Miniprotein binders against b5y8h6. Designs and how they scored, part 20

Target 1, 289 residues: b5y8h6
Amino acid sequence: MQKVIVVTGLSGAGKSTVSKALEDLGYVVVDNVPVDLLHNLLELYEAKNQEQLVAVVVDSRSLRHQGEVSKFVADLKDLKNRMPLDVIFLEASTDTLLSRFNLTRHLHPLVHATGSRIALIEAIEREKELMSELRDVSDVVLDTTGMKERDLVYQVENFIGKDRGPEFYLISFSYQRGLPTNADMIYDARVFQNPYYVDELRTLTGLDDSVAEYVRADHNYGRFLDLWVELAERSYNEHIKMGKPYLVIGVGCTGGQHRSVLVVRDLSDQLTKNGHKVITWHRELGSVN
Short names: E, the ipSAE of ESMFold2; O, the ipSAE of OpenDDE; V2, 0.75 times the mean of E and O plus 0.25 times the DockQ between their complexes.

## First folded at step 17 (miniprotein)

Design o3 (at its last look DockQ between E and O 0.55; V2 from the best seeds 0.00; counts 0 for: pae E 2.2 > 1.5)
Fold by OpenDDE base, look of step 17:
Structure o3 (fold): chain B 289 residues (1-289), chain A 80 residues (1-80)
Amino acid sequence: as target 1 above (289 residues)
Amino acid sequence: SPEDLRELLELARRLVEMAKKAEKQGDYYYAFFRYLWAIWQLRQALELETDPERKEKIRKEIREYLRKAYELEEEMEEQY
């Protein structure tokens, strides 16, 4: 991540959350910098201390007209050629933004009066149009639709952090005990032959070789595993585009002891072989990796 | 390399600190994943560590954080 970050995007999309996260990471955050001063400010910070982390937040308060946006885009292009600079653009669905504004009772910057719901929608759409050029030149576009504040913070931390965190979190679980609440996808391992009904395997887990051999002997096992790996990788790539730096996959079976554990293990192995960083949690066993 | 080992351990420490802070704030989800990440780092460190005493220390930490992760997972399930 670059030492200089520009945070921009739609009003209500989470710029304040990102700003706070950057502050917590040691960035000096400057909010609402006039476009005309951006170049000078960034150069000044670069000149004084190349080690100083600087973030600049720019929003529609500073970018009220298309001409200002176009100028800002031109300035950003120039700055990128001169210093390590990343631009983060935050967005969200219109419905999400409406909800957030209703909750916070903040006025949209493009709304001059306590307007109707219609006026707010129009303002949001106008801002989207206004910011479209800036979005196009942004290095990272984060769609915060449906995101909790904590998720956005995590994304920022991982994006900025020198150390990329795990790409995959694989969780084995029991359907009887409920689904993982944080899972992006659920794989059903109950499709495979059940070792629970084999006396010698019942007391063992998916970590044991005998259980592994039994479940892997299922004629569908290899094919499903391959498909799940492919789906995981493809989904991960799309999640990255959405600004989420990791994918959580829940793998379930009835008891969460045998089939789910094995599948998580084998998925982890294959994804790791493919070059991914994987963390596993066996919920019912209380073990990681 | 020794440097790699040091970096792994340092990151694990930071992750644990973040996890503890999150736990105090009631953000069990965040804390849970930070502990898992810390454990992942420590396991990598364990592979690089050659000193038996240091290895045992790392193993002890892993066990502690595993326990914490388990507790947090239960709390998270109750909360959501």
Scores: ipSAE 0.275, ipTM 0.710, lowest interface PAE 1.9, mean pLDDT 86
Fold by ESMFold2, look of step 17:
Structure o3 (fold): chain B 289 residues (1-289), chain A 80 residues (1-80)
Amino acid sequence: as target 1 above (289 residues)
Amino acid sequence: SPEDLRELLELARRLVEMAKKAEKQGDYYYAFFRYLWAIWQLRQALELETDPERKEKIRKEIREYLRKAYELEEEMEEQY
């Protein structure tokens, strides 16, 4: 039997987005499953000895009391002894959940008095307390506070694929052609001496050693590169805390052929040596046909 | 190893399938980065591959997916 995914977590935290992402990955997703039916449902798939990818999204209405949560935890432990199974737990800040419930007009499963913001806040906080045991035994916990829908999809895909996705994308570009629309940060490599004005270097690129030697000879190059590596790593760490899956850095120079290419090359080398998965794209270096 | 090569190629193909689906749905941002990741996988596979014909097939795929990435960036600029 292939690994089963169980999706659970706080009401309003993003289970529908995860469900759609799993469907896109080829999972048969059974949504709104009451916890009491989980074992029976998975036994049916096991009895058929199917190779089908199965994901189950647990119905929040089945987890209203501590006894139900504790039973669910016990059921998950039993199922893990019998089949490969991972649990994804979704959460978000109380303010985020409050905002999401007000916008959708859906009732929180633990709300017993309609229309009260205080009652909704109390229900959200009560659910967090109730779910703490389940959260503690989950294989991954995803905090969706401030997370865009596409970021959540990306994290689900990386978890399912068992391959850590890239941590950095580095894009070299020409200021004359404009900034990449997808960059989180821009480094300006025009601060370094310009190989364009050296006839022997003009037709080369930042991939050529002679260009690299020329630009690296700039007295500020080593210092700026060190600072840019540190800034990239610190910025990445803050982005991941906010739920962003990776950091996109554009590095620009006037023509996009020399300095920006070299900086991306050197930055990528140092980040990779530091243990990061880095992908580079030299936008202005077209196909070499 | 042959297993490592197979895993690199399998992931690359899955990433391309995901990128193509996202293109059809108009999610050019997602598709763009999935193509870049697929290209990266294929370049790793190229380093492990020894058969000249299979190497050239991988290079052809890389060129095609690079073309897709440029097309997607242009489309994202138009949406900007």
Scores: ipSAE 0.464, ipTM 0.850, lowest interface PAE 2.2, mean pLDDT 84
ESMFold2 (binder alone), look of step 17: mean pLDDT 86; pTM 0.845

## First folded at step 18 (miniprotein)

Design p1 (at its last look DockQ between E and O 0.67; V2 from the best seeds 0.00; counts 0 for: pae E 1.8 > 1.5)
Fold by ESMFold2, look of step 18:
Structure p1 (fold): chain B 289 residues (1-289), chain A 80 residues (1-80)
Amino acid sequence: as target 1 above (289 residues)
Amino acid sequence: SPEDLRKLLEQARRLVEMAKKAEKQGDYYYAWFRYLWAIWELRQALELETDPERKEKIRKEIREYLRKAYELEEEMEEQY
């Protein structure tokens, strides 16, 4: 069975936007599902449509009492033991939720609607307390305070793709032509002996075996490569903890033809052998791998 | 294998549509990531595809999306 996504969270926090993002990713989205029906609905999809991507958006009206929330948490734990399932919990600041309910933030001193604003604030705060247990067991908590719809969509798309797309984007580049703007880290391959000054190698690239042999013969090469692999993996693991499912590494040399290309090759080979999904882009060569 | 090929091509198509939407909205970093991800899927599809005509179609798509990645990098330099 394909991984099921359950969307829940505070009223007004953005569930409709998330459901649209999931539809764009190929999910069949079942909206406004009461929590009592969740188990039966998912079991039916499992029995009949195991290959379909399914997302359910839970009806907040089903979660008005602590007993209902606690039962839902228990149901989610049971379902996770029987099928691949992730829970997305949406939240936002009280002030943001007030704005989304179209309540005026600035009140004229004589406005008679004061009780309605206070009641809404109390309802929002009560819902936050009620939902805290569910929030604590959710796989992703998205704080939508001040977030535009587009940003929320991208957060969902990044979460959904965390185990399926490239984990490392390795870009070889020329310092003379400029750094890749998306790079999280830059490795400087100019520290290695330069094939440009060897006539037979000058017009070749780091994709050619003779260039590779020359650069790998630098006594610093093996040590730097080992350290760079370790740093890449450690950095990736920390970014995963922060909700960023990929790492972009630029590797540079003066011309972008020899040393940086080889380093990207060797990093990619080692990271792939370690079980990672890697894409390489030799920017100055016009090739991707 | 044919089912795996179909899934890869569908995923690449979806990624490209997301990239095009992001381009229209000026989110060039997001578009850049999605185009490269689509290329990565298409490379895997190319390994599975056996028909020469369909392989060449995939190669043309990869070249087009790589061209988009270069264009987006230029846009990101102006924006950031």
Scores: ipSAE 0.534, ipTM 0.863, lowest interface PAE 1.8, mean pLDDT 83
Fold by OpenDDE base, look of step 18:
Structure p1 (fold): chain B 289 residues (1-289), chain A 80 residues (1-80)
Amino acid sequence: as target 1 above (289 residues)
Amino acid sequence: SPEDLRKLLEQARRLVEMAKKAEKQGDYYYAWFRYLWAIWELRQALELETDPERKEKIRKEIREYLRKAYELEEEMEEQY
């Protein structure tokens, strides 16, 4: 993650939680910085200590008008060209925000009086509109709808931590034993020729060369593998934008010992070659690599 | 390098602590991820470690955390 982070988004979306999490990660967090001073502040921090992690929180209190938002967006673009800077935008559903405000009894920044439920809804919608341009230029848009505070902290830790964790979790499994519960997507390896009907291969696994050779000889294997790699990488890129810097892929076959294992191995090899950190779990074999 | 090995082991320990905390809180999903991540770090450490006794210790930890991962998977299925 970049040394400099700008945290922004909708009121009630969890900026305070993110700020605290960043502090725990060693960031110096500056809250409510005037937009006009943002450039100077960031430059000052960069000049003073290039190793210092800095996070700046900007909310609607500082961005009251469309003109200010547009200016801020322009400033952010300029800053990105001059220093490594990421922008995180926090949002949530209107219903979620309403619920949060009702629970905390805090006034929305755009509501001048203890207004009706209707007034609060209008304020939330107005803020969404106001911040839309900023959302569009953000590097990460994190929807905190339905997230517990602990979930949000976890997302921040995974995304912002200097030590980026594994980007891909590849799980080989048996369809007979059920799908991985936490898989984002499933690849079906049953489309390839089945080594189970070859006596010499039946007792082996996808980790064995003879099994690998047999399955790879399938006329579709190479093409499917390429497509699966591309899909994985494209999906990963979109997940990053949503604040989830990892992707879980289940690869299934009937028994979970041959075709699924091989595909996971080959996917891992290719993704690793492409520069990704990959964890493999062969669920039916009992191994993690 | 020895420093690299130390960093890997430290990271693994941190991840395990976080996993245990998550497990106690009923966050089986996050615990699962952290255990697998820890195993991944330990596997890398195992490649750098030259002392047989330390290698065996790492292998033992890997087996333990792998067992936890399987347990957590079952618990996740029951929770949903």
Scores: ipSAE 0.620, ipTM 0.885, lowest interface PAE 0.8, mean pLDDT 87
ESMFold2 (binder alone), look of step 18: mean pLDDT 85; pTM 0.841

Design p2 (at its last look DockQ between E and O 0.67; V2 from the best seeds 0.00; counts 0 for: pae E 1.9 > 1.5)
Fold by OpenDDE base, look of step 18:
Structure p2 (fold): chain B 289 residues (1-289), chain A 82 residues (1-82)
Amino acid sequence: as target 1 above (289 residues)
Amino acid sequence: SPEDLRRLLEQARRLVEMAKKAEKQGDYYYAFFRYLWAIWELRQALELETDPERKEKIRKEIREYLRKAYELEEEMEEQYEK
């Protein structure tokens, strides 16, 4: 992500959420800057500290007329030639925006009075038209339709931020101690032969080679592992589309020390080999890798 | 490299700050995964660190954040039961 970011888009699309997320990433966020001062402000920040991350939020309150939008677009083009600058445009479906305004806000910026549902729809459509030119020149367009606030934050952190977060969290657990409450998906490792009944393996864990060899010798192990990897990757891709750029998978066995631990290790190894960033947590062993 | 080590430690610190903020706001889910991420970064830092005292400090932090992760998991369970 560039050192300088302009955040813009439709009212209610999530600019405030993105602003907070950028602030948490170390950006100095300036909200509602007059378009005429944008150039001077950006130059000032650059001159003061070239290493400082700066985000500027511009909305329809500052861009009231088509002429102002056109001027702003021209200014952005000029700025892009002078400094590394990205423009992020936030949008959502009309239905989504209507719902959000009904829940959180009484008035749209383009509505002067508490208007009917029809008036709000008209205002949203007018804003879409007004901002269309700006959308066309944006580097990133984020459709926040159907996204929770937290999902939008995650998207900003992982796709806009320089440091991408983990794509997978794999948690080994014991069914006897309860399911992880935060898992998106659960794999049952109890389908494999149980090392607990082997005296030499009972006191060991899935981190030990002897346990690994025993469980991997199960005729179903390789096939299940392949299926679980494929399912994980496909699910991850769908989660990205939903605005959550990570997947949490719980892997369970009876005691949470042997089969579940091994499966998490092997899943992690394969997913990492496939180019994914993976974090593992062995809940019953108390270890994170 | 020393630069890599510094980067990892800085990232871990930022993650912990984010986790603490989330915890104060009652977002235990977010805090939990930020702690796990921080621990992962610290473990990588531990592999690069050569000074015994610094290693021990990192290990201590890892243990602390692990404890936090367990606490947060319990809190999430309680929220689900309510």
Scores: ipSAE 0.669, ipTM 0.896, lowest interface PAE 0.7, mean pLDDT 87
Fold by ESMFold2, look of step 18:
Structure p2 (fold): chain B 289 residues (1-289), chain A 82 residues (1-82)
Amino acid sequence: as target 1 above (289 residues)
Amino acid sequence: SPEDLRRLLEQARRLVEMAKKAEKQGDYYYAFFRYLWAIWELRQALELETDPERKEKIRKEIREYLRKAYELEEEMEEQYEK
């Protein structure tokens, strides 16, 4: 059956925007669901139509006390054993949430007294503490601080649907043409011996095994590749924690035909072996691997 | 399997729709990466397709989306130079 999406998070963090994005993707979105009804609701949809895309937005009023949060966490663990289910947790800075409550005029679920900015700040901070257990078990945590609605929609689109998207995009490029404008990181492959000065290799590319053999023979190649794989994986892990869906790495050499192409090829092979979804773009060759 | 082929083609169609929407909104790098993802799905579909006529249709789509990726990359470079 199709994966169920449960949307939760801090009050005012953007659940309505995520709801709209899921509707646009064809989900039946059930909003303001009390946690006590979650099992019954999902069982009903499972019995009715296993091909239906279902998303549930949890009612913040059901999560006012630690006991309710802990029960919800337990319920989510049980549901994950019975069906494919992902949890999206939305958060934002206290200042951002304050601004959003001012604009919407909605009451914070934990406000004990009206007419006090200090009471609202305290309620927001208490909710962050209360919800920490739920945050820790969520599959996706999105920080919406400073994020426009369009950006949040794009993040939802990347994490939702049939399957998660690629984790890495690797782009080979020519320094003569210039850096790709979209790279998060740049690796410089000019440090390796240059096949251009070998007549038999000059007209080939880093996709050719003879070029690969020549460049891999550089005494530093294996070590640099190992370090670059490690750096890519560590950088990706930090990107996903920030709510970014993928990491873009540019690999450059002078002409963009040999060394950068090989490094992208080998880096992609290693990351794929490690279980990652990797897409390559050889900018100067115009190909996707 | 036939089910896997249908899923790959459906996903590619969805990704292209997302790319076109993003392009209209001026988000060229998002559109670019969605086209690359669509091509990746289509290449897997090509591995599963057995009918020669349908295989050629998939190849034609891949070529079209590659052209689109080239165009978007040029547009992104033009914007950066300013």
Scores: ipSAE 0.494, ipTM 0.848, lowest interface PAE 1.9, mean pLDDT 83
ESMFold2 (binder alone), look of step 18: mean pLDDT 83; pTM 0.809

Design p3 (at its last look DockQ between E and O 0.63; V2 from the best seeds 0.00; counts 0 for: pae E 2.2 > 1.5)
Fold by ESMFold2, look of step 18:
Structure p3 (fold): chain B 289 residues (1-289), chain A 80 residues (1-80)
Amino acid sequence: as target 1 above (289 residues)
Amino acid sequence: SPEDLRKLLEQARRLVEMAKRAEKMGDYYYAFFRYLWAIWELRQALELETDPERKEKIRKEIREYLRKAYELEEEMEEQY
């Protein structure tokens, strides 16, 4: 049975963009579904076609009062016992939502009539409070504040890929060949003792244990690695707040064969042990891990 | 397990489709990282696969997507 996607969230937070992204991924998207009809709709798809990719976008007008939200939460829990189902919840800052409503000129579902800017702000804040129970039980919460539509599309694609997307990309490179233009941050591994000047190590790489042993023996190596791990994690947390999906760190040394490769290897190992999904690219070696 | 191998190959296929769409839209940055992610999935699949012919098919895909990654990196440099 294919996993069903239920899309919900704050009015104006980006449900239409998510709907289009799911449609492009091959989902049959049923838009503006009242919560009371959700059970019947999904039971029909379960009974008729187990191979169909189905997404349902819930009609915000069905969720105007706490009783309706609480019932919907209960219905979602029941459905999850009966079929594979994930809930995507969309949100954004009040200022962002206010701006989006002004641009589209559509009425907020909780505003009775076109009124003052104060009435719209109050409706947005009331909806946030009303939806908090639903947000708490959702499988993913996507904050679209300051996010480009393309970033939202890629976040949906990452989620639908049935696995968490990478949080870090680590690139080892040669300063002689030039900096990677796609890196957010650059770490300079030339500060460590250079294996190139040791005859036995010159033709090897940072993937070889003898090179690793030599560079790790540098009295500053452990301290710098620890600091670089901490900086990477702190920088990642700030990228997430800005709506960016991952952090790209380049690590360089002169030839790109020894020290930068080892640092990427050790940095990746530590970040993975800390629970992060990490992908590495040794640019000068032509390998991905 | 055979189920784990199937999941890895399916994920790699989806990531490549995402990369191709991003390329068409001019998003070379995101396409590049989707190819790297696909290669990472395929390397895991290669470790699980036991049939020599299917292993070679996976190796050919990895080589192709790595070539695409280097091509996209060059295109990103030209855009600057």
Scores: ipSAE 0.472, ipTM 0.845, lowest interface PAE 2.2, mean pLDDT 84
Fold by OpenDDE base, look of step 18:
Structure p3 (fold): chain B 289 residues (1-289), chain A 80 residues (1-80)
Amino acid sequence: as target 1 above (289 residues)
Amino acid sequence: SPEDLRKLLEQARRLVEMAKRAEKMGDYYYAFFRYLWAIWELRQALELETDPERKEKIRKEIREYLRKAYELEEEMEEQY
């Protein structure tokens, strides 16, 4: 969590929502600070309260010309060298922005009159061009296209918060007892050899070494696990873009005690090794790890 | 460290509060995952806690939130 955050981006992209979310996280939010005073303001805040989190919102109302944007970019680079500072840039598709402006009936900052749909499109495109240099130097670019307000808040909490939320929830389950209703994806562990028919393993679970050894001996196990890890990571990356910074994966077998449990454990281990925060729930065993 | 333990417990408490609020609002999906997250944090805390009485308190909370998670899962299924 950076002490100082600059929030910028396109008009209508959700700066107000992000500002509120930052306030809820304990940031003092300052809106519409003149770029020329930003340096002085940040220095003043640092001097008075070293522990205070500060967020500054900068929009196109303060950045009207390319020269001002370029100057602001230069100032941001300088500030980053002097203090921990993150820049968040918010954007959305032109269609999304048009829809939002139509719903709110707010005037675009670059449109002086209740202009035609065409005028609004032109203003949006002009703002995109104007802010392009700033986007390029931003630490985080959030595309809010198709996001609900709640999703945007969650993204802010996840990216800016000290404790990143879990990236993966892995749920082992029994197909006989029904699919998890909250899963984004389901992996079928029934493709592997079944330990249930081995008397010594039937009463054990996928948490036991003997069960693990038996199932891992399946010629397909390693390859499937690798594919599932890759699919999980790729899917996670796409979900982030959609505004959901976590992925829920259900792993199923017939009884939900052996193969599904083992796969969840091994997936969790590999994803954790890859740097992800993973929570596991073994639904049929009644355990969360 | 004791500080790490404190942070974990505080985080768990915050998560539970969020879960309870979500539950009241009928957002069972959100509440469910917040409870799972809270349980995960509490399990980490349990590994750091050395006092037997405090450990038992944490275990009791884990059991309670686990029960809640199961209840919420059932409620979600009934909504669909």
Scores: ipSAE 0.664, ipTM 0.894, lowest interface PAE 0.7, mean pLDDT 87
ESMFold2 (binder alone), look of step 18: mean pLDDT 86; pTM 0.842

Design p4 (at its last look DockQ between E and O 0.02; V2 from the best seeds 0.00; counts 0 for: pae O 3.1 > 1.5, placed apart)
Fold by ESMFold2, look of step 18:
Structure p4 (fold): chain B 289 residues (1-289), chain A 80 residues (1-80)
Amino acid sequence: as target 1 above (289 residues)
Amino acid sequence: SPEDLRKLLEYARRLVEMAKKAEKQGDYYYAFFRYLWAIWELRQALEKETDPERKEKIEKEIREYLRKAYELEEEMEEQY
């Protein structure tokens, strides 16, 4: 069975945008599902078509009291033992949610009366407290505060692709040309001995074994590489929790031909050996691996 | 297998469509990384492909998407 996506979270946090993004990715989205029906619904889809991409948006009216939330958490734990399933939890700041609810201030009175601003704030804060147990067990928490609709769509696409795509993007660059755009971290390879001043190595690159031997012979190289691998992995793990399933690392040296290229090469080799999916781009050499 | 190869090519082309959509909206950062991801998928397909004609087609796609990635990097540098 394909991985099932369960969408939940705070009222007004963006479930409709997520639903549309999932539909665009080929999911059959079942909206407003009461929590009591979740097991039966998912078992039915599993029995009918194991290749179907299914997403379920849980009815927020099913989650008004702690007992309902706790049961939902228990149901999710049971379902995860029986099928591949991820939970997306949506949230936003109280001010953002308040603003979004103000757009519905003209609801027809026969449906229900709109609450005062203070009552609405209190309801939002109560919902946050109520949902905290569910938030804690969700596979990703997407904070939609300040996001354009398009940005939320990108975050959904990133999360859905997390099991397939590269986890690390490693970019070698020249400090003379400047830093790559939107790198999360920059490693400075200028700390290692410079092959440019060795006549036999000057015209070569960090892809050449003789350059690699020269730079690796720097007595600090192995230690820096080990620490940089560890930092990369720890930083990646934090990005996952924030809903960004990859880390972008720039590695620079003066010309972008020797030391930065080798470091990217060796980082890629080590991260791949550790089980990670890695893509490299040697910006000054024009190559991608 | 032929099925695995088909799935790699299909996924790479989905990534390219995402990149093109982001380009139209001016999100060059997102588009850039989607093109790199597509290239990564196509290289896996290239390793599995045995037919010279199909390999050449995949190689042409990689070159095209690499060119687009460089164009996007230049666009991001100009805007910054």
Scores: ipSAE 0.530, ipTM 0.835, lowest interface PAE 1.9, mean pLDDT 85
Fold by OpenDDE base, look of step 18:
Structure p4 (fold): chain B 289 residues (1-289), chain A 80 residues (1-80)
Amino acid sequence: as target 1 above (289 residues)
Amino acid sequence: SPEDLRKLLEYARRLVEMAKKAEKQGDYYYAFFRYLWAIWELRQALEKETDPERKEKIEKEIREYLRKAYELEEEMEEQY
């Protein structure tokens, strides 16, 4: 658990939830610190109280221009060399952000105009571009797509609250709904026989035994699973060398309910048996294991 | 919890202050997102609030900030 955490990311990605979660973990949370003062504040705090856990929430308010972002990134790099500091970057898919915004719009009778959607998309993309450099230097990137507050809290606790964070973060997803934004690699579970066309299995999920039995009966399932485990472990070892002590793997199928879910479960089980710390997220089911 | 509700409301207020400041500076994009975020926080607060009068106040604020967001969106469109 790092003593100093910087929380940043896209608007609407859940910084408030993360802030609260950190408070519950014993962090003193300082919100909306001007970037120009961040360095001085952190240095001063470290000098006075090295045992206190501190989280600083930085939003795009202080990062209006690319120059400010670059300066902030430089400052963060400097701070990392001087104190134990982690940067958490929160993001979500454009569709998720749009949905969150649309939910607000549906409450306003005046927002029926189609033109408003384009502007919002453009705004989201602008912020993504603006924050891209900061994202690149972040220690943890969390994709909050499909997460409820409780799910995000759980993720924060698992990444930050433990002496050792997870080695593997496995995410099941639907290709139709887009890739996880924070995935280091993607496994395609569509190579296996599809339970969706079996009436008895269509309404079930990869969490159900009947679905599991059906997909595991595929002649390629065992071999692919073994290959994916090996690839995951080898990739993890290389990521450690690059300074990233965790690997994010997305497992996709068409609907994100059957094959991808099962593969994530089985990968998690095998990696856990191999002695690894694994966190799973079933994006389309809204479940965290 | 009451404490959770307080935190949500406080955060929403801070977001609105930020939005207003940004608006004055001509940063309509930033203001827009801050209003939307404030609305999101207020919605969460609304779900937790049990006092009818306070609920009504929150709902009123949500409507106000939605209107502001809409205005800002129009202004942004004019810039393109």
Scores: ipSAE 0.027, ipTM 0.366, lowest interface PAE 3.1, mean pLDDT 83
ESMFold2 (binder alone), look of step 18: mean pLDDT 84; pTM 0.819

